# Designs tried in a protein design chat: miniprotein binders against q96jn8r1131to1294. Part 124

Target 1, 164 residues: q96jn8r1131to1294
Amino acid sequence: TLEFLENHGKNILLSNGNRTATRVASYNQGIVVINQPLVPQLLVQVRIDFLNRQWTSSLVLGVITCAPERLNFPASACALKRAAWLLRGRGVFHNGLKICEKFGPNLDTCPEGTILGLRLDSSGGLHLHVNGVDQGVAVPDVPQPCHALVDLYGQCEQVTIVNP
Short names: E, the ipSAE of ESMFold2; O, the ipSAE of OpenDDE; V2, 0.75 times the mean of E and O plus 0.25 times the DockQ between their complexes.

## First folded at step 11 (miniprotein)

Design th6 (at its last look DockQ between E and O 0.90; V2 from the best seeds 0.89)
Fold by ESMFold2, look of step 11:
Structure th6 (fold): chain B 164 residues (1-164), chain A 98 residues (1-98)
Amino acid sequence: as target 1 above (164 residues)
Amino acid sequence: DELEEKIREIILRAMELVRKGELEEALELIVEAIRLAVENKDKQLLVTAIWIIAYIARKLGDPELLEKVLELAEEAYELTEDPDIKYYIERLEKALEE
């Protein structure tokens, strides 16, 4: 069963059998990782449960290729300088470098109830799903194994893993 | 740093071409980005550029290109020590086996 890994950002509390992550302080320190790597047939989905619109930026979604169990996470995913492919705002980033100006929706405007999914295709392409709809390949040729990551940043204060 | 900004712009433009399927044009840009990243000693941008050129080479499938890119990736690994480059090396080696 998919769960958030016990190694996570300092401001995260896990609940609901480790399927719900809540950021309980500040605007950052909210990185969580799914407890198993992506494989082509696996669709990892999270629902945005709660947003605090006081902030302007929202969650970051993506993958890392480092083993996550004992990794020291930075305060925010945008500070990951190795092994990271991330969707943030309107863009796609590799190791902090923007590699695509606009892919899929603007994550900063996704409302509560939005279901965001990550899936690896058989060619190593990372797909984004939004409310069940495949948005296409965000990043080609992601190294394997890779691990799905969510950063409950800014607006995003709670997400829950949901079954596809 | 003006050179770092130039390399970032080239990489972004190369990825735009990759997404449009313009692989030969993307290849020309990413080769330049690699040259500049090595010259500037920008290890992080080099890792990104190697991922992109390795992907392009495997999509194009030209054995001569694959061998040249494999050599570039091996040199980039020596410079960066980034484990993801080892993954790209393995993928390039697989592609050369047909």
Scores: ipSAE 0.856, ipTM 0.929, lowest interface PAE 0.7, mean pLDDT 93
Fold by OpenDDE base, look of step 11:
Structure th6 (fold): chain B 164 residues (1-164), chain A 98 residues (1-98)
Amino acid sequence: as target 1 above (164 residues)
Amino acid sequence: DELEEKIREIILRAMELVRKGELEEALELIVEAIRLAVENKDKQLLVTAIWIIAYIARKLGDPELLEKVLELAEEAYELTEDPDIKYYIERLEKALEE
């Protein structure tokens, strides 16, 4: 079953069989990684449970290609400078470098209840799904194995892994 | 760093072209980015540039290009030791076998 790893950001509290992540302090230190690596055609999804509007930014979603159990998480996913492909706002980033300015919906404005998904296609393209709708290839040719990463940042205070 | 900013801009533009399917033009840009990244000894930007050029090369499927890009990737791996580059080296090798 899909669940978040015990190795997570300092402000994260896991519950619901490690399927729910809650950031219980501040606006950062909220990185979590899903235990199973992405395999082609497997859709991994998380639901935004709670937003705190006192902040401006929201969650970051993406994948890492390094061993998640050994990763020392920075305060935010934006600080990852290796082995990281991230979606923030409408931007796509590789190791902190913007590689796309406008992709999909703005993650900073997704309301509570939004279901965000990641899926690798047969060619290694990473797809973003929003409420079950494929938004297209966010990142082509992602190294495998890779793990889905969620940064509960800013407004986003809780997410839950949900089945398709 | 002016040179770093230039490289970043080139990479961003190259990816825009890639997304539009304009691979030949993207290739020209990313080659320049790689040259500049090596010159500036910017390992981080080099990793990204190698990822992009490897993708372009595989999509274009030209054996001569694949061989050249493979060589570039191998050199970049020696400089960075980034496991992702190693992955792309393997992908390029596989493409050459097809």
Scores: ipSAE 0.916, ipTM 0.959, lowest interface PAE 0.5, mean pLDDT 96
ESMFold2 (binder alone), look of step 11: mean pLDDT 83; pTM 0.802

Design th7 (at its last look DockQ between E and O 0.90; V2 from the best seeds 0.89)
Fold by OpenDDE base, look of step 12:
Structure th7 (fold): chain B 164 residues (1-164), chain A 98 residues (1-98)
Amino acid sequence: as target 1 above (164 residues)
Amino acid sequence: DELEEKIREIILRAMELVRKGELEEALELIVEAIRLAVENKDPELLVTAIWIIAYIARKLGDPELLEKVLELAEEAYELTEDPDIKYYIERLEKALEE
């Protein structure tokens, strides 16, 4: 069963069998990691449940290649400088370095109800899915094992893991 | 740092070319990025550059290129001890066996 790990940002409250993450304070400290590592053909999806429109930025989605249970989370995923591949806005980042200017839809403007998915293909490419539509390879050749990461940042206040 | 910014821009451009399938041109750029990253003692940028060149080398499939990139990756690993580089070393080794 896919769940968020108990090791999470300090402003996160887990519920619904650890399948729902809610940021209950401030605009940051909202990083969560999904328990099972990504393997080829496994589609991991989260639904944006609630947005707080007082903020402009939204969730960050990606993967980490370090052990998540021992990770000391920074206030935001953007502060990760190693073992991190992130999607923010329309950009793709590796260890804080922008490696793509425009990829897929703008995550900052995804409305409530949007379902975002991550999947590794057989060649190690990391795919982004949006409402069930494969947006293509966001990051080629991601190290394995890796874990899906969601940063409930800015306007994104709640997400839930959903089945494909 | 001006040099650091230059490296960052080269990496971004290289990845753009990779996404377009223009691997030979991307290779030229990323080699320059690696050279500059080593010169500027920038291990973080080096890790990213090694990932990219390893990918390009495997896609092109040229054995001599693979061997050279493997050597670069091993040197980078000695400098950074980044586990992700170790992963790419293994990928390059597998590619050489094919």
Scores: ipSAE 0.907, ipTM 0.955, lowest interface PAE 0.5, mean pLDDT 96
Fold by ESMFold2, look of step 11:
Structure th7 (fold): chain B 164 residues (1-164), chain A 98 residues (1-98)
Amino acid sequence: as target 1 above (164 residues)
Amino acid sequence: DELEEKIREIILRAMELVRKGELEEALELIVEAIRLAVENKDPELLVTAIWIIAYIARKLGDPELLEKVLELAEEAYELTEDPDIKYYIERLEKALEE
């Protein structure tokens, strides 16, 4: 079964059998990683449980291709300069470099209750799902193995892993 | 600074072309981005550019192009030591043997 790894950002508290992550301080230090690498048949989904609209930006979603168990997480996922493919706001980023201006919805405006999904297709393409709807390939040819990552940044204070 | 931003803009445009399926035009841009990133000694931008050109080369499937891109990826690995480039080298080698 899918859980968040015990290695996570310093402001994260895990609960609900490690299926719920809550950022309990500040606006950052909220990186969590799913405990299994993505494989083509695996859809990882998280529900946005709680947002604090005092912040402007919201969660970041994506994958890393380095081993997550011993990674020293930066304050924000967007500071990862290696092995990271991330969706933030309206854009897609590789190692902090913008590679797409607009893909899918603006994550900064997703409301509470939104279910966001990641899966890897058979060609190595990373797909975003929003409320069960496939948004297409966000990033082609991601190296494998890769690991799903959520950064509970800014507005996003709680997410829960949900079953497809 | 200005050269680095130019390389970033070329990479972004190349990926726009890739998403539209305009692989030959994307290839021209990403080749330029790689040359500039090597000249400027910018290993972070080089890693991104190698991912893109390796993807383009494998989609196009031309053996001559695959061989040239494999040489670029090997050089980029020496400059960056990025394990993701090793992944792409293996994929390029496999494509050449098909």
Scores: ipSAE 0.859, ipTM 0.929, lowest interface PAE 0.7, mean pLDDT 93
ESMFold2 (binder alone), look of step 11: mean pLDDT 80; pTM 0.750
OpenDDE base, look of step 11: ipSAE 0.904; ipTM 0.954
ESMFold2, look of step 12: ipSAE 0.857; ipTM 0.929
ESMFold2 (binder alone), look of step 12: mean pLDDT 79; pTM 0.746

Design th8 (at its last look DockQ between E and O 0.88; V2 from the best seeds 0.89)
Fold by OpenDDE base, look of step 11:
Structure th8 (fold): chain B 164 residues (1-164), chain A 98 residues (1-98)
Amino acid sequence: as target 1 above (164 residues)
Amino acid sequence: DELEEKIREIILRAMELVRKGELEEALELIVEAIRLAVENKDKELLVTAIWIIAYIARKLGDPELLEKVLELAEEAYELTKDPDIKYYIARLEKALEE
């Protein structure tokens, strides 16, 4: 069963069998990690449940290759400088460095109800799915094992893990 | 600083070429990025550059290139101690066996 780990950002409250993450304060400190590592061809999906228009920017989605149970999460995923591949806006980042300027839809403008997915292909490419549609390879050759990470940042206040 | 920014730009450009399938040109750029990263002691940028060149090398499949990149990756690991580079090394070694 896919769940968010108990090790999470300070402003996160887990519910629904740890399948729902809610940021209950401020605009940051909202990082969560899914318990099971990504395996090839397994689609992991989260749904944006609630957006708070008080803030700017939105969730960051990606993977980490370090042990999530021991990770001391920074206030935002953007502060991760190692073992992190992230999708923010339309950009792709590795350890805080932009490696792609335009990829897929703008995550900052995804409305409530949007389902975002991550999938490793057989070659180690990390795919982004949006509402079930494969957007292509966001990051080639991602180290394994890796765990899906969601940063409930800015507008994004709640997400839920959903089954494909 | 200026040099760091240059490295960042080269990496971004290299990845753009990678995405276009222009691997040879990407290789030239990323080699430069690695050189500069080592000189400037930019460990974080070096990790990314090693990731990219390892990918390029595997895609190109040239054994001589693979061996050279493997050496670079091993040296980079000694400099950075980044565990992800171990993964890249393993991938390169596997490619050499094929």
Scores: ipSAE 0.912, ipTM 0.957, lowest interface PAE 0.5, mean pLDDT 96
Fold by ESMFold2, look of step 11:
Structure th8 (fold): chain B 164 residues (1-164), chain A 98 residues (1-98)
Amino acid sequence: as target 1 above (164 residues)
Amino acid sequence: DELEEKIREIILRAMELVRKGELEEALELIVEAIRLAVENKDKELLVTAIWIIAYIARKLGDPELLEKVLELAEEAYELTKDPDIKYYIARLEKALEE
């Protein structure tokens, strides 16, 4: 069963059988990781449940390629300088370096109810899905195994894992 | 750092070319980015550049290019100790065996 991993950001409270993550303080310390690595036939989806419009930036999505069970997470996913491939705002980042100016929608403007998905293709390409629609390859050739990560940053206060 | 900013811009441009499928043009840029990152001792940018050139080399499939990029990735691993580079090395080795 897909769940958020018990090792998570300091401000996260897990609920609903570890399928729902809530950031209960501040604007950061909200990193969560899915408890299984991505495989080509697996689509990991989360629904944005609650947004706080007082913040300007919103959630970050992506993958990490190191074992997540005992990582010491930074305050924000954007501070990950190794083993990280992230979609933030309009851009795509590798280890904090922008590698694409614009891919898919602007995550900072996705409303409550949006379902965001991550999937690897058979070539190791990381795909973003938005409300069930494949947006294409965000990152080619991601190392495997990799683990889906969500940072409940800024506006984003709650997400829930949903089945495809 | 002016050189660091230049390297970042080259990498971003190379990835733009990769996304357009213009792999040979991207290769020219990423080779320059790697040279500059090594000279500037910029280990973080080097890791990203190695990921890109390893991907390009496997997509192009030229054995001579694969050999050169494998050697480059091995040197980059010694400089950075980034475990993801070991993954890229393994993928380059596999590509050479076919």
Scores: ipSAE 0.864, ipTM 0.935, lowest interface PAE 0.7, mean pLDDT 93
ESMFold2 (binder alone), look of step 11: mean pLDDT 84; pTM 0.816

Design th9 (at its last look DockQ between E and O 0.84; V2 from the best seeds 0.00; counts 0 for: pae O 1.9 > 1.5, other shape alone 2.953 > 2.5)
Fold by OpenDDE base, look of step 11:
Structure th9 (fold): chain B 164 residues (1-164), chain A 98 residues (1-98)
Amino acid sequence: as target 1 above (164 residues)
Amino acid sequence: DELEEKIREIILRAMELVRKGELEEALELIVEAIRLAVENKDKELLVTALWIIAYIARKLGDPELLEKVLELAEEAYELTKDPDIKYYIERLEKALEE
């Protein structure tokens, strides 16, 4: 079953069989990684459970290609400079470098209840899904194996892994 | 860093072209980005540019280009030890076999 790894950001509290991540302090230190690597053609989804509007920005979603168990997480996903492919706002980032400015919906403005999904296609392309709708290829060719990463940043204080 | 910003802009434009399927024009831009990244000794930008050019090369299916990219990737891997570059080396090698 899919669940978040115990190796996570300092402000994260896991619950619900490690399927729910809650950031319990500040606005950062909220990175979590899903235990199983992404399998091609299978959709992995998380639901935004709670937003706190006292902060700006929101969650970052993407994948890492290094071993998550040994990763020392920085305060935010923005600080990941290697082995990271991330979606923030409408941008796509590789190792901290923006490689696309206008992709999909703005993650910073997704309301509570939004279900965000990641799926690798048969060619290694990473797709973003929003409420079950394929938004297209965010990254055309992602190294495998890779793990889904969620940074509970800013407004986003709780997410839960949900089945398609 | 003015040069860094220039490289970044080139990469952004190249990726836009890639998404539009304009691979040949994207290739020209990325080659320039790689040249500038090497000149500026910017490892992060170099890794990204190499990833992009590898993708373009595979999509174009040009074996001569693939071989050149493979050589560049191998050199870059020795320099950066980036596992993503290693992965793409393997993908390039596989593409050359097909």
Scores: ipSAE 0.224, ipTM 0.625, lowest interface PAE 1.9, mean pLDDT 90
Fold by ESMFold2, look of step 11:
Structure th9 (fold): chain B 164 residues (1-164), chain A 98 residues (1-98)
Amino acid sequence: as target 1 above (164 residues)
Amino acid sequence: DELEEKIREIILRAMELVRKGELEEALELIVEAIRLAVENKDKELLVTALWIIAYIARKLGDPELLEKVLELAEEAYELTKDPDIKYYIERLEKALEE
């Protein structure tokens, strides 16, 4: 079954059979990774359970292409300088470099209850889903294997893996 | 760093063209970005630029371009040691085999 890996940011507490991640301190150190790589027929979905609107920015969503089990995660996903394609705010980033200014909705404004999904298409394109609606190709050709990542950053304090 | 900022802007513009399907114009920009990244010894920007040119080459499907980009990818791997470049090499080799 889909679960968050035990290797995660230091401010994360896993619960609900490792399907729920909560950031229990500060605004960062909240990286979690799904326990299996994306494959063409797999839709990984998380629900935003709790937001603290005190912060300006919110979660980061994306993939890493290196093995996640033993990685030392940085404080924030935006500091990943290798093997990372990330969605933040309205932008898309590769290894910390902006490669698209506006894609999909602004993640910083997604309310509690929003379900965010990631999947690969048959061409290796990475798609974002929002509440079941495909937002299109965020990254046209992602190396495989790749692993879904969520950074419970800023506003985002809890997410839960949900079934498709 | 002024040169790094210039390279970043070129890469962003090239990706805008890729998303619009303007692959020929994107290729011109990404070739320049690669030249500048090599001159500036910017290994991180080179990896991103290489991903883009490898994608463009596979979409265009021109064997001469694919072979040139494959040679470039092999050289970039030696410079950067980035494992993602091995993946790009495999995809370029597969495209040549069609």
Scores: ipSAE 0.827, ipTM 0.922, lowest interface PAE 0.7, mean pLDDT 92
ESMFold2 (binder alone), look of step 11: mean pLDDT 77; pTM 0.708

Design yg1 (at its last fold request DockQ between E and O 0.97; V2 from the best seeds 0.88)
Fold by ESMFold2, fold request of step 13:
Structure yg1 (fold): chain B 164 residues (1-164), chain A 82 residues (1-82)
Amino acid sequence: as target 1 above (164 residues)
Amino acid sequence: SPEEIVEEVKKLIEEAIWLAMRGDKTKAVELLQKALDLVNKLGDTEFQKAVDDALKAIDKGDPWYAELILDEALELAEEKSE
């Protein structure tokens, strides 16, 4: 079963059988990783449960291709400089570089209840789903194995893994 | 020493990003301007440009992007001061 990995950001508390992640302090230290690698038939979905509008900016979604179990995560996903592809706002970033200006909807505007999904296609393309709707290929060629990552950043204080 | 200046700049940046994340652009800009004064003493042109670009990102309401810029600049500056 899909769970958040025990190795996570320092401000994260896992609950609900490790299917719910809550950031319990500050705006950062909120990186979580899904325990199983993405495969083409797997749609990893998280629901935004709680947003605190006192902060600016919101969650980051993405994937990492290095083994996640013993990584020392940085305070924010923006500092991932190795083996990371990130979706933030409307932008796509690879290892600290913006590689796409506009992709899909602005993630900073997603309200509580939004269900966000990540999957690979057969060519290694990373797809974003929003409330069940495929937004297309965000990253055309992600090496496998890779794991889905969420940074509970800024406004985003809680997400839960949900079934498709 | 350059190491002490970089450490002080790092503290100013961290507080500035926190303030920007809380929506206090004015205080965030004030702290980054103090950081820029210290970076000018280092003579580090790339770090100066990074602080200027981060100030623009904060003004546009994008502290995440400011943090991305400054994290890279701090990493490079810490390597130079060793």
Scores: ipSAE 0.819, ipTM 0.909, lowest interface PAE 0.7, mean pLDDT 93
Fold by OpenDDE base, fold request of step 13:
Structure yg1 (fold): chain B 164 residues (1-164), chain A 82 residues (1-82)
Amino acid sequence: as target 1 above (164 residues)
Amino acid sequence: SPEEIVEEVKKLIEEAIWLAMRGDKTKAVELLQKALDLVNKLGDTEFQKAVDDALKAIDKGDPWYAELILDEALELAEEKSE
């Protein structure tokens, strides 16, 4: 089953069989990684459960190709500059560099209840899904194995892994 | 010393980003301006540019991008100060 790894950001509290992640302090230190690596056609989805309007910005989605079990997570996904592809706002980032300006809906404005998904296609393209709708390839040719990452950042204080 | 300046800049940046994330652009900018003054003492033009870019990001309401820029800049500055 899909769960968040217990190796996570310092402000994260896991619950619901490690399927729910809650950031319990500040705006950062909220990175979580899903236990199963992405394989072609596996759709991993999380639901935004709670937004705290005291903060700006929102969650970051992405994938990493390093071993997540022993990764020393930085306070924010923006500091992941090795083997990391990130989706935030409408941008796509690779190792700290913006590789796409406008992709899909603005993640910073997704309301509570929004379901966000990541999926690799047969060609290694990373797809973003929003409420069950495939938004297309965000990142072509992502190395495997890779793990889905969620940074509960800013407004985003709680997410839950949901089944497709 | 350069190391001491970098450490002070780091503290200013951390607080600035926190304030920006709380939506207080004005105070965030004020702190980054102080950081910029210290960076200028280092003579690090790359770091200076990073702070300038971060200021623009804060102004545009994108503290995450500001944090990204400043994180890279701090890392480089720390390496230079060693």
Scores: ipSAE 0.875, ipTM 0.941, lowest interface PAE 0.5, mean pLDDT 96
ESMFold2, look of step 11: ipSAE 0.816; ipTM 0.909
ESMFold2 (binder alone), look of step 11: mean pLDDT 82; pTM 0.777
OpenDDE base, look of step 11: ipSAE 0.854; ipTM 0.930
ESMFold2, fold request of step 13: ipSAE 0.801, 0.814; ipTM 0.902, 0.906
ESMFold2 (binder alone), fold request of step 13: mean pLDDT 83, 82, 82; pTM 0.787, 0.776, 0.780
OpenDDE base, fold request of step 13: ipSAE 0.874, 0.875; ipTM 0.941, 0.940

Design yg2 (at its last look DockQ between E and O 0.92; V2 from the best seeds 0.72)
Fold by ESMFold2, look of step 11:
Formats: structure tokens, C-alpha cells, sequence
Structure yg2 (fold): chain B 164 residues (1-164), chain A 82 residues (1-82)
């Protein structure tokens, strides 16, 4: 069963059998990681449950290839300088460097109820899904094993893992 | 000392990003300008450029990108002051 890992950002409370993550303070300290690595048959999906308009910017999605169980997470995903590929807004970032200006929809505009998905294809390409629709390959060759990551950043205060 | 200046700059940056995240771009820029004055005392040209680039990012409404720039610059400045 897909769950958020118990090792997470300091402002996160897990609930609903560790399938729901809530950021309970500030705008940051909200990194969560899915407990199973991505494999080609696995579509990891989260629903945006709550957005708080008082903050600017919104969630970050991505993958990490470091073992996540004992990693000391930074305050925000922007500080992941090794083994990370991140989607924020329309940008794709690798280890803090923007490598693509425009991919898929602008994640900052996704409303509550949006279902966002990550999966690997058979060649190691990372795909984004939005409300069940494949947006194509964001990152062409992600090393395996890797884990899906969500940073409940800025406006994003709650997400829930949902079935495909 | 350089270590004390870097610590004070870090506090200013953290508050500035928090203000920008709350939508107070004007006060965020004001605090980063104060941080730049302190960084100028260090004579660290790379850090000066990073703060200036972060000011531009905040002015464009992108505090997340400003945070990327400043996090890297702070890490480098802290390593130099050891």
C-alpha cells in the first residue's frame, strides 16, 4: 500500500493511515516522500486537498534517488542539491538548476481537487499526469531506484494519496 | 566578524523570503537591500551578485527561485567563513 514515509518535513502531520499529509505551520518544512520506489507499472497519484491563498507559490513534485528513510530533509525542496528532479510551476529542476522552462501545465494554477500523478516509463522517463491525462516525459532518464516526492510548499497545505 | 555578518545576512534573508511568501514584496525587497549592504562589507562578489539576482526574482514575484539562489549563496558563504 502506498503511504507517505514517516520521515518527512518538520511541519507535516500524517493522517488517514499515512495517506494524507498536512502542513500545519508556516509555508515550508513540508517535504513528504512516497514509501515505495517508482517502477514502470506504478502510478503514484496525490489529490490537492487544501490551498491557502495567503501564501504565494504552490507545491513541488518530483523524485529523489537518495534513500529517503533517514535523509535529513531541508526546509524546502529548492535546497535538494543532489539526486533530485523537481517540477515547480512549469519549470523542471535538477539539483537546484532549472533545466526546462516550460513543461506541462503551471502547477501553481492547479486548484483544490486536482489529481497529480508521477510514473516512470520503461526507459526511465518520468511522466506527469494531471487529472488522469499524461502530460508526457518531464525527465528522460531518471536513475532507479527513485521515490516520488511532494513538497507541500506555499499555498499547498494538504494532499492525499489516491488510487489511479 | 565575517561569521557574524553571514549569520545576520541569513536572518534577513529568511525574514525577506517569509515576507515575499506572504505577498509583501516591498518589505521583502527592503530587507534584502539591507542584507546586500552587509554582504558588501564581506567583499564577496559572488554573494553580492546572488543577493542582487534574488532581488530581481522577488520583484518578478518568484520567491521560490529567489530562495534557490540565496540558499546556494549562503551555503558557499558559510563554507568560506569556516
Amino acid sequence: as target 1 above (164 residues)
Amino acid sequence: SPEEIVEEVKKLIEEAIWLAMKGDKTKAVELLQKALDLVNKLGDTEFQKAVDDALKAIDKGDPWYAEIILDEALELAEEKSE
Scores: ipSAE 0.599, ipTM 0.801, lowest interface PAE 1.4, mean pLDDT 90
Fold by OpenDDE base, look of step 11:
Structure yg2 (fold): chain B 164 residues (1-164), chain A 82 residues (1-82)
Amino acid sequence: as target 1 above (164 residues)
Amino acid sequence: SPEEIVEEVKKLIEEAIWLAMKGDKTKAVELLQKALDLVNKLGDTEFQKAVDDALKAIDKGDPWYAEIILDEALELAEEKSE
């Protein structure tokens, strides 16, 4: 089953069989990684459970291609400077560099209840899903294996892995 | 010393980003300006540019991007100060 790894950001508390991640302090230190690597046609989805409006910005979605079990997570996904493809706002970032200016809906404005998904296609393209709707290929060729990453950042205080 | 300056800059940056994340752009900018003043003492033009860019990012309401810029800059500055 899909779960968040025990290796996570310092401000994360896992619950619900490690399917729910809650950031319990500050605006950062909220990175979590899903245990199973993405494989073609596997749709991994998380639901935004709670937003804390005292903060700006919101969650970052993405994938990492390094081994997540022993990764020393930085305070924010923005500090991942290698082997990382991130979706933030409407931008796509690779190792800190914006590689796409406008893609999909603005993640910073997704309300509670929004279900966000990541899926690799047969060509290695990383797709973003929003409430079940395929937004297209965010990253055309992602190295495998890779793991889905969620940074509970800013407003995003809790997410839960949900089944398609 | 350069190391002491970098440490102080680091503290200012951390607080500035925190404030920016709280939505207090004005205070965040003020702190980053103080950081910039200290960075200027280092003569590190690269670091200076980073802080300037971060200021612009904060002003545009993008603390996340500012954090990216400043994180990298701090890392480089720390290496130089050792």
Scores: ipSAE 0.718, ipTM 0.861, lowest interface PAE 0.6, mean pLDDT 94
ESMFold2 (binder alone), look of step 11: mean pLDDT 81; pTM 0.770

